# Miniprotein binders against a2bj90, part 50

Target 1, 235 residues: a2bj90
Amino acid sequence: MSRSARRKTSALNTVLRVVEVFASIQGEGPFTGTYSVFVRLAGCNLRCPFCDTRYAWSLEAGKPLGVEELVEEIARYEPSLVVITGGEPLLQRHPLNSLVEGLESLGLRVQLETNGILPAPARDEQLWRVYHVVSPKDVPVRVPGAKLHPSWVDYARATGRAWFKFLVANEQHVREVAEYVAKLGIPRSRVYIMPLTPEKLDMKELLELHSRIASLAVKWRLNFSPRLHLLVQLP
Below, E stands for the ipSAE of ESMFold2; O stands for the ipSAE of OpenDDE; V2 stands for 0.75 times the mean of E and O plus 0.25 times the DockQ between their complexes.

## First folded at step 6 (miniprotein)

Design q4
Fold by ESMFold2-Fast, scan of step 6:
Formats: structure tokens, C-alpha cells, sequence
Structure q4 (fold): chain B 235 residues (1-235), chain A 84 residues (1-84)
């Protein structure tokens, strides 16, 4: 499909199923500490046992919102970063491209959080131009059905706009991540390890877990992602 | 009933992992190694998460966190044997 036809179909498909929109601090990944608006899209193609947003798994959990209305709502927060997450936001790829176009037209920086099962953006998508944090669930956490699409590695190399963020519980997981990214040729500068945090840990437990995984990041020469929002008790 | 049996098995699995954790904690204390003591603490964190999932009836989540705890216990035991 031509770019003109793709733009037309995106304009006609301008409704997203949205679970929630809220302001917070990005607690994870390369933009940790950034004042952000989070847009949680409904629907997910995985059933991760550690998932803390199970309420977003069903597409029906989302309310239909027009792209224009959603752009206006986001803009009212005056965010430094718009984080589009879910579920799996790429399940709503066509209206998502339209949303991204609207947000970028306002000069807003956009980050997508994705499990990476669905293909990376093509050059003719609006999504090609934004930042992506890919959270593979095939390694090390071995969620059934969670195979990373190989196009994400090519996208990362071509654009410099993708990072890979891995949930880890122990040093064996970190070793598996290091082997995985080496095999795929992903540079360490684009790799984050992040603590797999059980829900409702106390602050001392959260800090100790963060400290351990951060120490492993230093040992293995990988970047560390906190879950800062949990430490500062934000959504 | 099948669901009652699954619940009982989940509870037993958590208890078994908690007993293994006690062994690791005592051995780590004897060595005075703060890294091993902290590793034992991480096992406790995951078993506490499993207990919370059990309270919510999320048996898949119980199994997942217990498996993570057992992996950490094996890692701790390997380090203990090298240190002893």
C-alpha cells in the first residue's frame, strides 16, 4: 500500500480503545525521570504470569476514544514525554500511527512500550519516527508465545530509536540476556536489565532488589532500568 | 475436587521453598558473606510474592514466583559450596 493510501486508511481508522490516561514520571528505561503522560491501550497478545496490568488484557477493557480527542487530552498535561503502553499497543497499529502523527505535529516526544512480538515499524509508518522500548518476554522470563520479531533488531540498527529492556530475577537471567543480545548483535548500549518486582513489596525490599539488579548490570556491563515510580510511590 | 487439590499443592510448594530458604539463610550467616545474605533475602522477597498471589487465588503466579525463588536458592547453594 502507498503512503497516500496508508494515510487515508489511518485517518478512517481513528478510534483507539484506551484503558487509562494519566500523568506520572517515566520510571523505566532510557527516559527514566521524565515527566510523562501515560496512555494505556487495551488488549494484549500475552498472558505474563508476573503482569501487574491484567485489567488491560481484554480489548473490551478500553473505552473507544477518537484520536483527535486523545491528542487534545494528552496536550493539556504539557508532557515532556508521551508513553504509549498497554497491553500491547501494536494490536491497535493503524489508529496508533494516526495518534503518533497527531502528537508529533505538536512537537511532543513519543515513546512506545512493546513486547516486540508484532513486527517493528516500516519506513512508511509514523511509528518509524518515534522511540521504542522493546521488552522481550521470550528471554529470560520465557512467557509462552513471546517470541521477539527479528525486525526489531534491524529497526534498532537502522534508526537508533529502539532499546531492549529485559525483566530479570537473578544472575542466571542476566547471563541469558547477555548471550541473547550477543547472538542477535544488539549493542550493550541499547540493553537495559530491570528488576522483576512482585506487587506490593515494602520500600526496603524494593530498594534491596533494585540494588542487586543494578550491581549485576555493572558486573555484566549492561544498562540498568529502575522501576522508579514504585520507589517513589507513583502510578 | 480438582481446584481444592491445586490449592493444597500450591500451599505445600510455598512451604517447601520456605524451608529450603531457612537452610540457605543459616549457612549464609555462618559465612558472614553479605552478598549471600542478600541473595537469601531476594528468595524471601519472591516467596512473599508467591504467598500474596496465593491469597488472591492466582495459582499460575504462585508457580511462577516459587520457580524464581527455587532458581535463586540453587544459585545461593552453588555459591555456598564454593565458599565452604
Amino acid sequence: as target 1 above (235 residues)
Amino acid sequence: GDPEELIKRAEETIREAQELLKEVIERAKKLGDPDLQFLARLVEIYLRAAARAFQKGDLEKVEYYVELALELIEEAKELLEKSE
Scores: ipSAE 0.050, ipTM 0.527, lowest interface PAE 7.1, mean pLDDT 82

Design q5
Fold by ESMFold2-Fast, scan of step 6:
Structure q5 (fold): chain B 235 residues (1-235), chain A 84 residues (1-84)
Amino acid sequence: as target 1 above (235 residues)
Amino acid sequence: GDPEELIKRAEETIREAQELLKEVIERAKKLGDEDLQFLARLVAIYQRAAARAAQKGDLEKAEYYVKLALELIEEAKELLEKSE
């Protein structure tokens, strides 16, 4: 293999298509309230009707960035947490493992947001060592093609590094989530329900939805995830 | 793939949800039932979301939120039947 061919092969493993990089507060899930840098990767394997980040659906929406360059950009923010989201980040699995390796070498904490359709990390992946918030779209929101890969349940039990976050609109959805997680053997301690918030809610409506879903979380003995960034008007 | 046909279908579905919402609100007020009144407010939220999506030409999003509103209406009707 020539030097040029070797450079191309290396670049395929060290180039990510990135939509945006920005600092904010993690508003969702087990790390709610943490000062974070968000890295939105391009490409998604779903077309969720309620999706707020449709601009990230295509891989072509992302600018190609080298892993080393991206690590340096992230480090400049001095974050307590790096949140890798998208689209679906696992579509860019190989360069994503390289990014995680670079971030870990700097002592940075990493969390992935994933729809859980693609398999959970294997033990020999750098991704095995970081946190994952899995957002299934098969239940209760019933997005076509959105079947949770069973390896995520095994990964969660083996590592304690995965949680399952479900969008819910009503009590029937919470019932469906409770039945789903019981059937799959997902511990309730690793389950979050989160309000499905339509665009352009006023603050009173947003708070009312949060209050209702939080009350249902108490009733059904599940964890509650707010959408804190929406309540405090951050990105 | 006729955009005019898809818009018309979305408008018809939205209208059906609006009519069902009026029925639920009327019955909830008559009973003084706080749970039913809250369900009516949730239906209104998703109905407005559907209308906004339809206005932007996002028929998939509009249909999705109308389906959520219809599920809430069904839930409210079941609660009304059980109260009888």
Scores: ipSAE 0.234, ipTM 0.612, lowest interface PAE 4.1, mean pLDDT 82

Design q6 (at its last look DockQ between E and O 0.74; V2 from the best seeds 0.69)
Fold by ESMFold2-Fast, scan of step 6:
Structure q6 (fold): chain B 235 residues (1-235), chain A 84 residues (1-84)
Amino acid sequence: as target 1 above (235 residues)
Amino acid sequence: GDPEELIKRAEETIREAQELLKEVIERAKKLGDEDLQFLARLVRIYLRAAERAFQKGDLEKAEYYVDLALELIEEAKELLEKSE
């Protein structure tokens, strides 16, 4: 059997469309400061106005990589954490489960970054066993079509392996987040607010946005996520 | 919507936000209010992002960021109301 014929048959289970693989420090969320390998998958189901990774929106932006090949590439970095991001990684759900199985077999810790529009993992998926940082885009940033799937709240409660990370620009946004998570029954301990940082900020501007949102996190009793990679000029 | 109408709306909204920011800066200086001065700097960050997006022809991004600037201006107005 040719590789082309085999790939056509098993593409959904064994091949991922990958934009980039690189080592850096996780700059955001509950694992801030962790030496990580980032795997950026192609394709996205949103078109956020503030998106800095528009190059990953199309599936065609990704190179087809076999799961086994990708696991080997990741392993060479000897990371403390594998961060699977995109686009929206859950658009490639089936080969993602195979990737997670391969990474877990090597004892590697995996974190998925997702917009939460697609359903949370079911108990029989390999994805059930990994960490998820869910970044809703319906509140407060109001992206059209960005409704959080309710299964993410159930998943967070059942597993303790999901956190919710919200982009915020002002105090009204923080109030909307507080009301939103209360209505959905998301514990405050699993909620992060993070500054919405436009492109081409200088260090003073970046620190001022971080300072404001950190102060609001204290006031509203929520966790704060920096964008540490921006502060230290890493990818 | 008509592209010419979108360009005109974005340009007019940016100009409106620029004038409102000037007012906030002037009042912040008169009051010596550090919180108001800080908010004025945050308004400037998002307004400059809107201006850059407009110059590149990204009207959706320009509208998004100018709306954030205007929301911060409303927060500044609330502080002005309480402190004046």
Scores: ipSAE 0.574, ipTM 0.848, lowest interface PAE 1.7, mean pLDDT 88
Fold by ESMFold2, look of step 7:
Structure q6 (fold): chain B 235 residues (1-235), chain A 84 residues (1-84)
Amino acid sequence: as target 1 above (235 residues)
Amino acid sequence: GDPEELIKRAEETIREAQELLKEVIERAKKLGDEDLQFLARLVRIYLRAAERAFQKGDLEKAEYYVDLALELIEEAKELLEKSE
């Protein structure tokens, strides 16, 4: 009966617009190196000039997939982590909560990637219980309209399940990140800086960017995020 | 703005950054300074990215990457001032 009630609710919001589902390694942030299934949702509320997933910007880029079928597909990979990304996955918040419920019912670990413009999960959302990597785009990369919603700081404090990841290209950017997170009260243990990597770099160029940003992370006592999947040439 | 004006501005900014990078490379070579040589390679990475984006007609991406290259050039200039 309870299962039947969930199916009726899911039928009203049972589809997600999905660009791709694939297995790979989480290459960024606190879960770097983890065998993961990626679910890329369509639609984005930003048009970042450096975006490497522009093919996910339009909601029309996604194929409608039923949440129950998607949960079954994901589970068959036997992932250590399910990474929900996009575009901006919170644009599909309602059916996304249904997906998270299905994944959590199977005991699967879930991590959301978000630009943080839309509010953090409420306590009664299924998303409340998953991990979040929040990548603000207002500082230092200065994407217009990309203001971080303040609820993410409160969420991180209340749950310990959010980290903040910033693209940086130089030391001035790192200084800006340090000042920004200090102003917001985000502890540096929750902050990652990651090299802003253009398309089509060769391995030497990739390593040089990683080396520079890693040395800055040490200097500024911030965590470093690689883009490991680029270094090992995985999707 | 006029699309031709935007293209012209992007080209001029890229050329300006290329000239400034040449100056950094020349100074780094004369000094034998490994830190400056490393920074010059980073400038070249973003400047090449700007050029690739420009050739594809992606002016917004091109402008973004050339601005990053210029920021790194300023970092290199600060190091040049300190070494003298």
Scores: ipSAE 0.679, ipTM 0.850, lowest interface PAE 1.1, mean pLDDT 90
Fold by OpenDDE base, look of step 7:
Structure q6 (fold): chain B 235 residues (1-235), chain A 84 residues (1-84)
Amino acid sequence: as target 1 above (235 residues)
Amino acid sequence: GDPEELIKRAEETIREAQELLKEVIERAKKLGDEDLQFLARLVRIYLRAAERAFQKGDLEKAEYYVDLALELIEEAKELLEKSE
């Protein structure tokens, strides 16, 4: 490979397409309540009908940001956690590994949010070291083109750094999740169910939906993920 | 398909779901079952989401929330049948 090809590959690994960077509370999954900086990456490999971040679906919706600049921006918030989210962050896997390396060098904890379609991190990736919340879209919500990559189950078993978060609307969805995780051999302790909330719910409806899905989580012996940010009216 | 035909079909499906919802609500009121009453409220939530999606021209989102509302209506019917 010529020196020019190496420089071009190096430059491609240092820029992310970023939609937004903001500080808030992690509202979902195992880190709920954590003061976090959210990095929303652009581009998604799905088109979920219920997606609340549709503005992130296109790569062009993100601005190109250098990894070093982004690390400095994140560090200024003094976060307890850095949450990498977006459309699908793993579409930008190469520069994302560089971002993780930079953040970890500062002692920052990192959590990735992914739909689990793309392969889990390999042992030689910086992403191997971080926490992952995988949100499958095949079960129960059956988004076209969604299929959990089996390597996420292996990664979860090998590292203990993955959790699986499923969107549910009713008890039938919870049953489907329970059957699915049993079939894949995902430990129930790593499974979260989260209410499928449409846009513009009033607070009463939102609370009632949370209450019902939480009760189903207890009944089915699964973890419950709130949408805490919606309940407390944070970003 | 023709956008107008897709719109018409979505409107018909919403109407059918609204009729089924009325039946579930009436039966749920007679039984005094809080779970059935909640399911009926949940169906209304998703139907309103579908209607809002439809008004925005987001047919895929509208269809998805109608289908979800229909699934919840069928769950409510199954619960009613078990309670009779």
Scores: ipSAE 0.660, ipTM 0.846, lowest interface PAE 0.8, mean pLDDT 91
ESMFold2 (binder alone), look of step 7: mean pLDDT 80; pTM 0.735

Design q7
Fold by ESMFold2-Fast, scan of step 6:
Structure q7 (fold): chain B 235 residues (1-235), chain A 84 residues (1-84)
Amino acid sequence: as target 1 above (235 residues)
Amino acid sequence: GDPEELIKRAEETIREAQELLKEVIERAKKLGDEWLQLLARLVAIYLRAAARAFQKGDLEKAEYYVKLALELIEEAKELLEKSE
């Protein structure tokens, strides 16, 4: 390999398109309430009708940042958890593995949020060692083209480091989720249902949506994910 | 399809859902059932989201939220029939 080709490959593996980096509280999923730094990567392979982060859909929405620079920026926040989200972060898989390596070298805990369309990490990827919250968009919200990659179920069984978080609006959605996870062999303990919250809700409406979906979680014996950051008015 | 026809269908569906919601609200209030009244409020939430999306020209988002509202209306009607 020439020096030019080696430098080009190194640069490709060390640059991410980043939309924003900010400190907040993780409001969703198994780590709800954790002081976190959020890293929103640009680019998405879906166009969900209910998407609140449409500004991140294009790869061009992200500024190019070197992995080392990004690691240093994240570390300055002294977070209990680094949440890598987007868009779809696995679209930038190769430099993302480099980012994870850098963060792990500092002893930082990493959580990836993904739509699960792209394959789960292989054992030789740095991503194999971090936590994953997989948000399928095929069931119950039925986004066209949003088929969960079957390797995510295998990854969850092998590692215990994946959970499946489903947006739900009504009891029929919860029934569909229950049937879906049973068919795939996903343990109920790894399943979260979360209220589908439209934009510009007042606090009473947010509480009512949370209350309804939480009650359904109890009824169907599934875990409940709030959207805590919305309730406490954080990013 | 025809863009004008698509817009007209979206408007008609939103209007139909608004009429169905009024029926659910009235029946739930007469029964004094707190969970039925909550479902009616959830329908209103998604229907308002649909109307906002429609006003902004986001027909896909409007259609998505109308479908959610209609699903909740159907759920509320099933509970009303059980309770009445």
Scores: ipSAE 0.325, ipTM 0.727, lowest interface PAE 3.9, mean pLDDT 85

Design q8 (at its last look DockQ between E and O 0.80; V2 from the best seeds 0.00; counts 0 for: pTM O .755 < .8)
Fold by ESMFold2, look of step 7:
Structure q8 (fold): chain B 235 residues (1-235), chain A 84 residues (1-84)
Amino acid sequence: as target 1 above (235 residues)
Amino acid sequence: GDPEELIKRAEETIREAQELLKEVIERAKKLGDEDLQFAARLVAIYLRAAARAFQKGDLEKAEYYVKLALEMIEEAKELLEKSE
């Protein structure tokens, strides 16, 4: 059996705990506006007070799906981007690498969303080749246990395939982000600030938060991330 | 901590933050500082979120948003002092 065939067989024999698969628009970060399929993996190593996907915290919330089955389901949507999110997808790192291999074999572009606590991909991982949006939760929102692993900065420098996205509520938060990324050596072109949006906001509240944080992004010369899916009422 | 005392403390903290915010907004109005008035009104979004979380029994979320709101109020008070 060839090395290529052996790898394909291994991918077909792995299982992911999946909460949901759905089509929508990527509403956040550098790929905002892209027609996407979202794969929400179960399990999280954080319990953020503001989390709007608490239903994905437990690994038991996920249904076991084979990687082959999942690749076929994703492909049927004909996505421009596959967004792997969760909980924290890197808790299922081994089968996640198998999923990435399957998606890449079909020429599908992949982006992972992570809180950055677990290490960045190694060069020999399939995840090395995909895009990453890293959302640290230690600054400014100060979630306990949320320390960013330093390998993400090294990975971003080595590959150019990582961006850093921060939830902020006010200018003090933006100042903290600016100090944090400067200390870590993360260039401003890789940094997004995004409004911290409580659940159940009406459209006026959503627009006011977006307006404030966008103005701060311009003032501080940082990129702005909307939560576009909330503004256009998509999942 | 007694759960009933934690709930009572959370309710009182939210009420106190609401009173402080009203004072800050009134002072910003007297100064005619429109940017500060806008920033202060956004604090109300987080206080309402705290109140909603409290009504649903999510004390952790309520406490988080109250603490955030109080920090934002302190920022606004510092800006008022410099303008006053």
Scores: ipSAE 0.768, ipTM 0.885, lowest interface PAE 0.8, mean pLDDT 91
Fold by ESMFold2-Fast, scan of step 6:
Structure q8 (fold): chain B 235 residues (1-235), chain A 84 residues (1-84)
Amino acid sequence: as target 1 above (235 residues)
Amino acid sequence: GDPEELIKRAEETIREAQELLKEVIERAKKLGDEDLQFAARLVAIYLRAAARAFQKGDLEKAEYYVKLALEMIEEAKELLEKSE
């Protein structure tokens, strides 16, 4: 391959549309409480009615940024965890694999947040080696078009590197989640329920919602994910 | 549909849900059941979210949360009937 062709291929495969990069505490899922850098990628294949990050829905919402430049920016924060989120990060799958490779070369731990509509990583992808928190939107929140790809269950069983995080509002939702994961053969140890938090809740409402969903997690023998960043008023 | 009719229907649905919630709160309080009272408070959270979304002109968000609140109200009513 010529130098020109190599540069063109690198640019096409190593440019991501990035909405924002910021340091915070991971407030959700199995790594709750970890000092993290969040990388929000543009584009989403859903239009969830309750979505708080509608500004990221369009691919055009993201600024083009080279993988090497992004890796350098992330490294300056000296994070314990890199959280790649969006939109839906897997819409930018090819350059995302390159980003993961760059981050791994620095010894950084990577977590992907995904809606699980697109297929799970294949063994020959760099994404196969990192952690995934899959947030299905078909159950219980019933977003149109949000069917979980079955390969995510196989990936979780094969690697032990995926967890499933469900938004819930009430006990009926928790019951639906328990039925759903049993039907799909997802181990309970890999299942988190998390409160569905509408915008502009006051602290009392936010705490009450967290308390109730946490109590339901105990009752139903599931893991609980807070939205810790909201409770401590971080991004 | 006519956009004005959609707005009017959304407003009417939210108002109807608010009246139903008031009934659930009153009945739960009479029973002294802390779990039912807590369930009613969660309904209030989502119904307030629906009203806020409606005031901002976000009809999709308003419809989602009012539907969720109404589903929770029906669940609470079922529990109340069993307890009364």
Scores: ipSAE 0.571, ipTM 0.816, lowest interface PAE 1.7, mean pLDDT 86
Fold by OpenDDE base, look of step 7:
Structure q8 (fold): chain B 235 residues (1-235), chain A 84 residues (1-84)
Amino acid sequence: as target 1 above (235 residues)
Amino acid sequence: GDPEELIKRAEETIREAQELLKEVIERAKKLGDEDLQFAARLVAIYLRAAARAFQKGDLEKAEYYVKLALEMIEEAKELLEKSE
């Protein structure tokens, strides 16, 4: 009689502070165009001046949701991808691992978005198995307190499940990204540059900015990430 | 610092950036350089973003976009020098 040790996940590992759950198209990074459920977690360890989701900065902006309930809610959308985003999802690492376990048990693919300040997943974490888009805020945008944790480079090399997405405004920013990734030994094939878009750009300006940054991506042999959701006016 | 002083300083910086932007635009038009013209448009984009941030009382955001606008001006100057 094999005693299946039901690891009682401690009650602390079963609740997430969630700002919003919604279905849309992934607008950014390697999964651009994918029908996704977005789970925006509350709390951030940065205060980026250009942040478009400032309402998620406080942990108190999120409602407490049980992991099981959240898995059921996500599953109802029949997503091609679950995107865990927010402020900084890894501030809720413990319950987030439980969430990932639940989602993977249903055969759902998971992508995490992180600023890369906190350590990459360890091999014993459920997060080790998912895709990660790391958005460093040290280069080129120089957000105070932003520093990419070196373990993300190691994780990317070990798993092939990480990409790095950098906000850029001009060619100088693209150059800084190219130098930074070269110095860290991040493969260029894992690097995305994305337009730094201020709020309330008109569509003409938005398109022009996308066009120019895309051209720079080609010139510098980097991948381009659109802000597709902004271009197609989705959440 | 005094919010009023920060606002005043920011307004002065925006004015200076607008003057530099005019010069860059005029030169860009004469040269017909599309890259230089775009660089000038970027300056305008970020200056407008800064102005909107100021109007909302978001000084940190405003300052950040002013800095970006200034960086775009320097890029435009470099492009201009390469085109001469």
Scores: ipSAE 0.700, ipTM 0.866, lowest interface PAE 0.7, mean pLDDT 91
ESMFold2 (binder alone), look of step 7: mean pLDDT 79; pTM 0.700

Design q9
Fold by ESMFold2-Fast, scan of step 6:
Order: C-alpha cells, then structure tokens, then sequence
Structure q9 (fold): chain B 235 residues (1-235), chain A 84 residues (1-84)
C-alpha cells in the first residue's frame, strides 16, 4: 500500500505515547546480547511492587509521537532488534500495529515485551508477525490483577514466536512456574526463568543471584534469562 | 488498617526475619554446608531490599521482599532438617 493510504488511517492508529527511546544491549530473554533500540511506551495495567520503571505507569508519562517520526528515530540507530516495552505496550495496540508495519517495511526485527494480560495478536494484526516475550505476573510473583490471557498459549503454539519469561527468587517459585506451564501446555523450550534483582546490588550479589537461578534452570530443565545489562552496567 | 499499624507490622516482620536469618547462618556454619551458607546470603539480599524500601516509606515493596526472604528461610530450614 501507498504512503497516502497509511496517512488516511485514524489518528488513533498514528500516535503513540512514548516515555523513552535509547540504544542498548538486550539483556534478557531469547535475544540476550543483541544490539537493540528500546522503545518504552507509557501506561501500565499493573502496579508491580518490584517494578523498576514506575515512571512509565501513567499514560501522561509519555509524549505523543507520530508513528512515522518514531520509525525514523529508531532507524537512525541501525539496530539489529527493536524492543518495544513499557508499561504495557498493548494498551496502545492500534498505533502499535502501525509502528510494527513501519518497522517491518524497513526490514527491522521487532520484539514486544508484554505482561500478557491483554489478548495475544489476531492473525490479521501486524503484531501477529513479530516476536513476543510474555512476562506473566500471576505466577509466581502473584501481582493482583495479573491473569495471563489464555490466547497467548494458543499464539505460541500457532506461531512459535512467543516465549514466557518468569521472575523467580527461589526453588518454590520455579516449582510453581513448572506446574503452571505444564497445566497450560507451554513447552519448556519456550520458558525462561530470570532472577528477581532488587536495586543497589554489588557485582558479587548480582552474580550470586544469577548463579542460583541458573542452577535451578538446569535442575528443572528450563531456559535461563540473565539480566545482562545490570552485570555490564548498561541501561 | 491504620497506617501506623502497617508501619509497625512491617518493621516487626523485617526484625523477625533478620533473627531467623541469624539462626540459619549459625546452623549452616556448624554443618559446613556451602549451599546453605549461599542461601543465607540470598536471604540477606532480599532483607536488605525490604529494609531499604521500608526506610523510603514503600511498604508494599518492603512486604514483597520480606515475604521472599521468609520463603528462602523456610527453604533453608527444610534443608537443615534433612541434614541434621
């Protein structure tokens, strides 16, 4: 389709509330170590006690940016991966599909970070075609209101483009994750456990937490996600 | 509840967890168990996070981290019972 067709789309499909755009290394999940541009969208439907990005909770924390402007800004970084995160980016679902369309037109790979409360993409959405890292907050960290939408399991089975990343602190958490994913029929190959790291840890403490959770991942035959950016002191 | 009661409860829970940690450390040392000593260090990390959150007035964050520390303490106690 032409640029004119895109411009005739509703204003709701062309403006995103954006908190920040920055280059870094993806420190988490299946693409750990990838040179990425992070796009943090405003607004969240949860209030997690351990949240490090509380400044993004309100939609008012984001400045309105046009999709075309944002695509141009992202492209200037020449990233190997575009990570769209938030808050909860699916709160801005309609303009997010337009953003994904623009990024894909440039051959850019896109990964969405989501809490999975809102439904997975439908087959006719541009979002159907990109990577998703779903971070459930119902298990094991038990955040109020954080029920995983069942469509994410169907999406993962249908596409192979979703992984499930769980914050864990101890072996009981890992056991709860293992039971949860077995009950839902999520393959272990799609499951990551990641250490829950509070603020102001020194290097030895960060390594100890990583070591503990990595050992549990081996024991329980799950994938391990580091928080690499914390270890190397990047944003 | 009363905000003053919530503050008092959080402080008391953190203090109780700190005493339980001391017990775990002492018992782990007597056994020479490096794995239990490692778990004790992880408990200390989450208790420090709880105390910092409490000092900043973030009671929800403090409660979250003290609960994690208590779960790790129970894990350590179960391992101690099997070893002793």
Amino acid sequence: as target 1 above (235 residues)
Amino acid sequence: GDPEELIKRAEETIREAQELLKEVIERAKKLGDEDLQFLARLVAIYLRAAARAFQKGDLEKAEFYVDLALELIEEAKELLEKSE
Scores: ipSAE 0.469, ipTM 0.763, lowest interface PAE 2.4, mean pLDDT 86

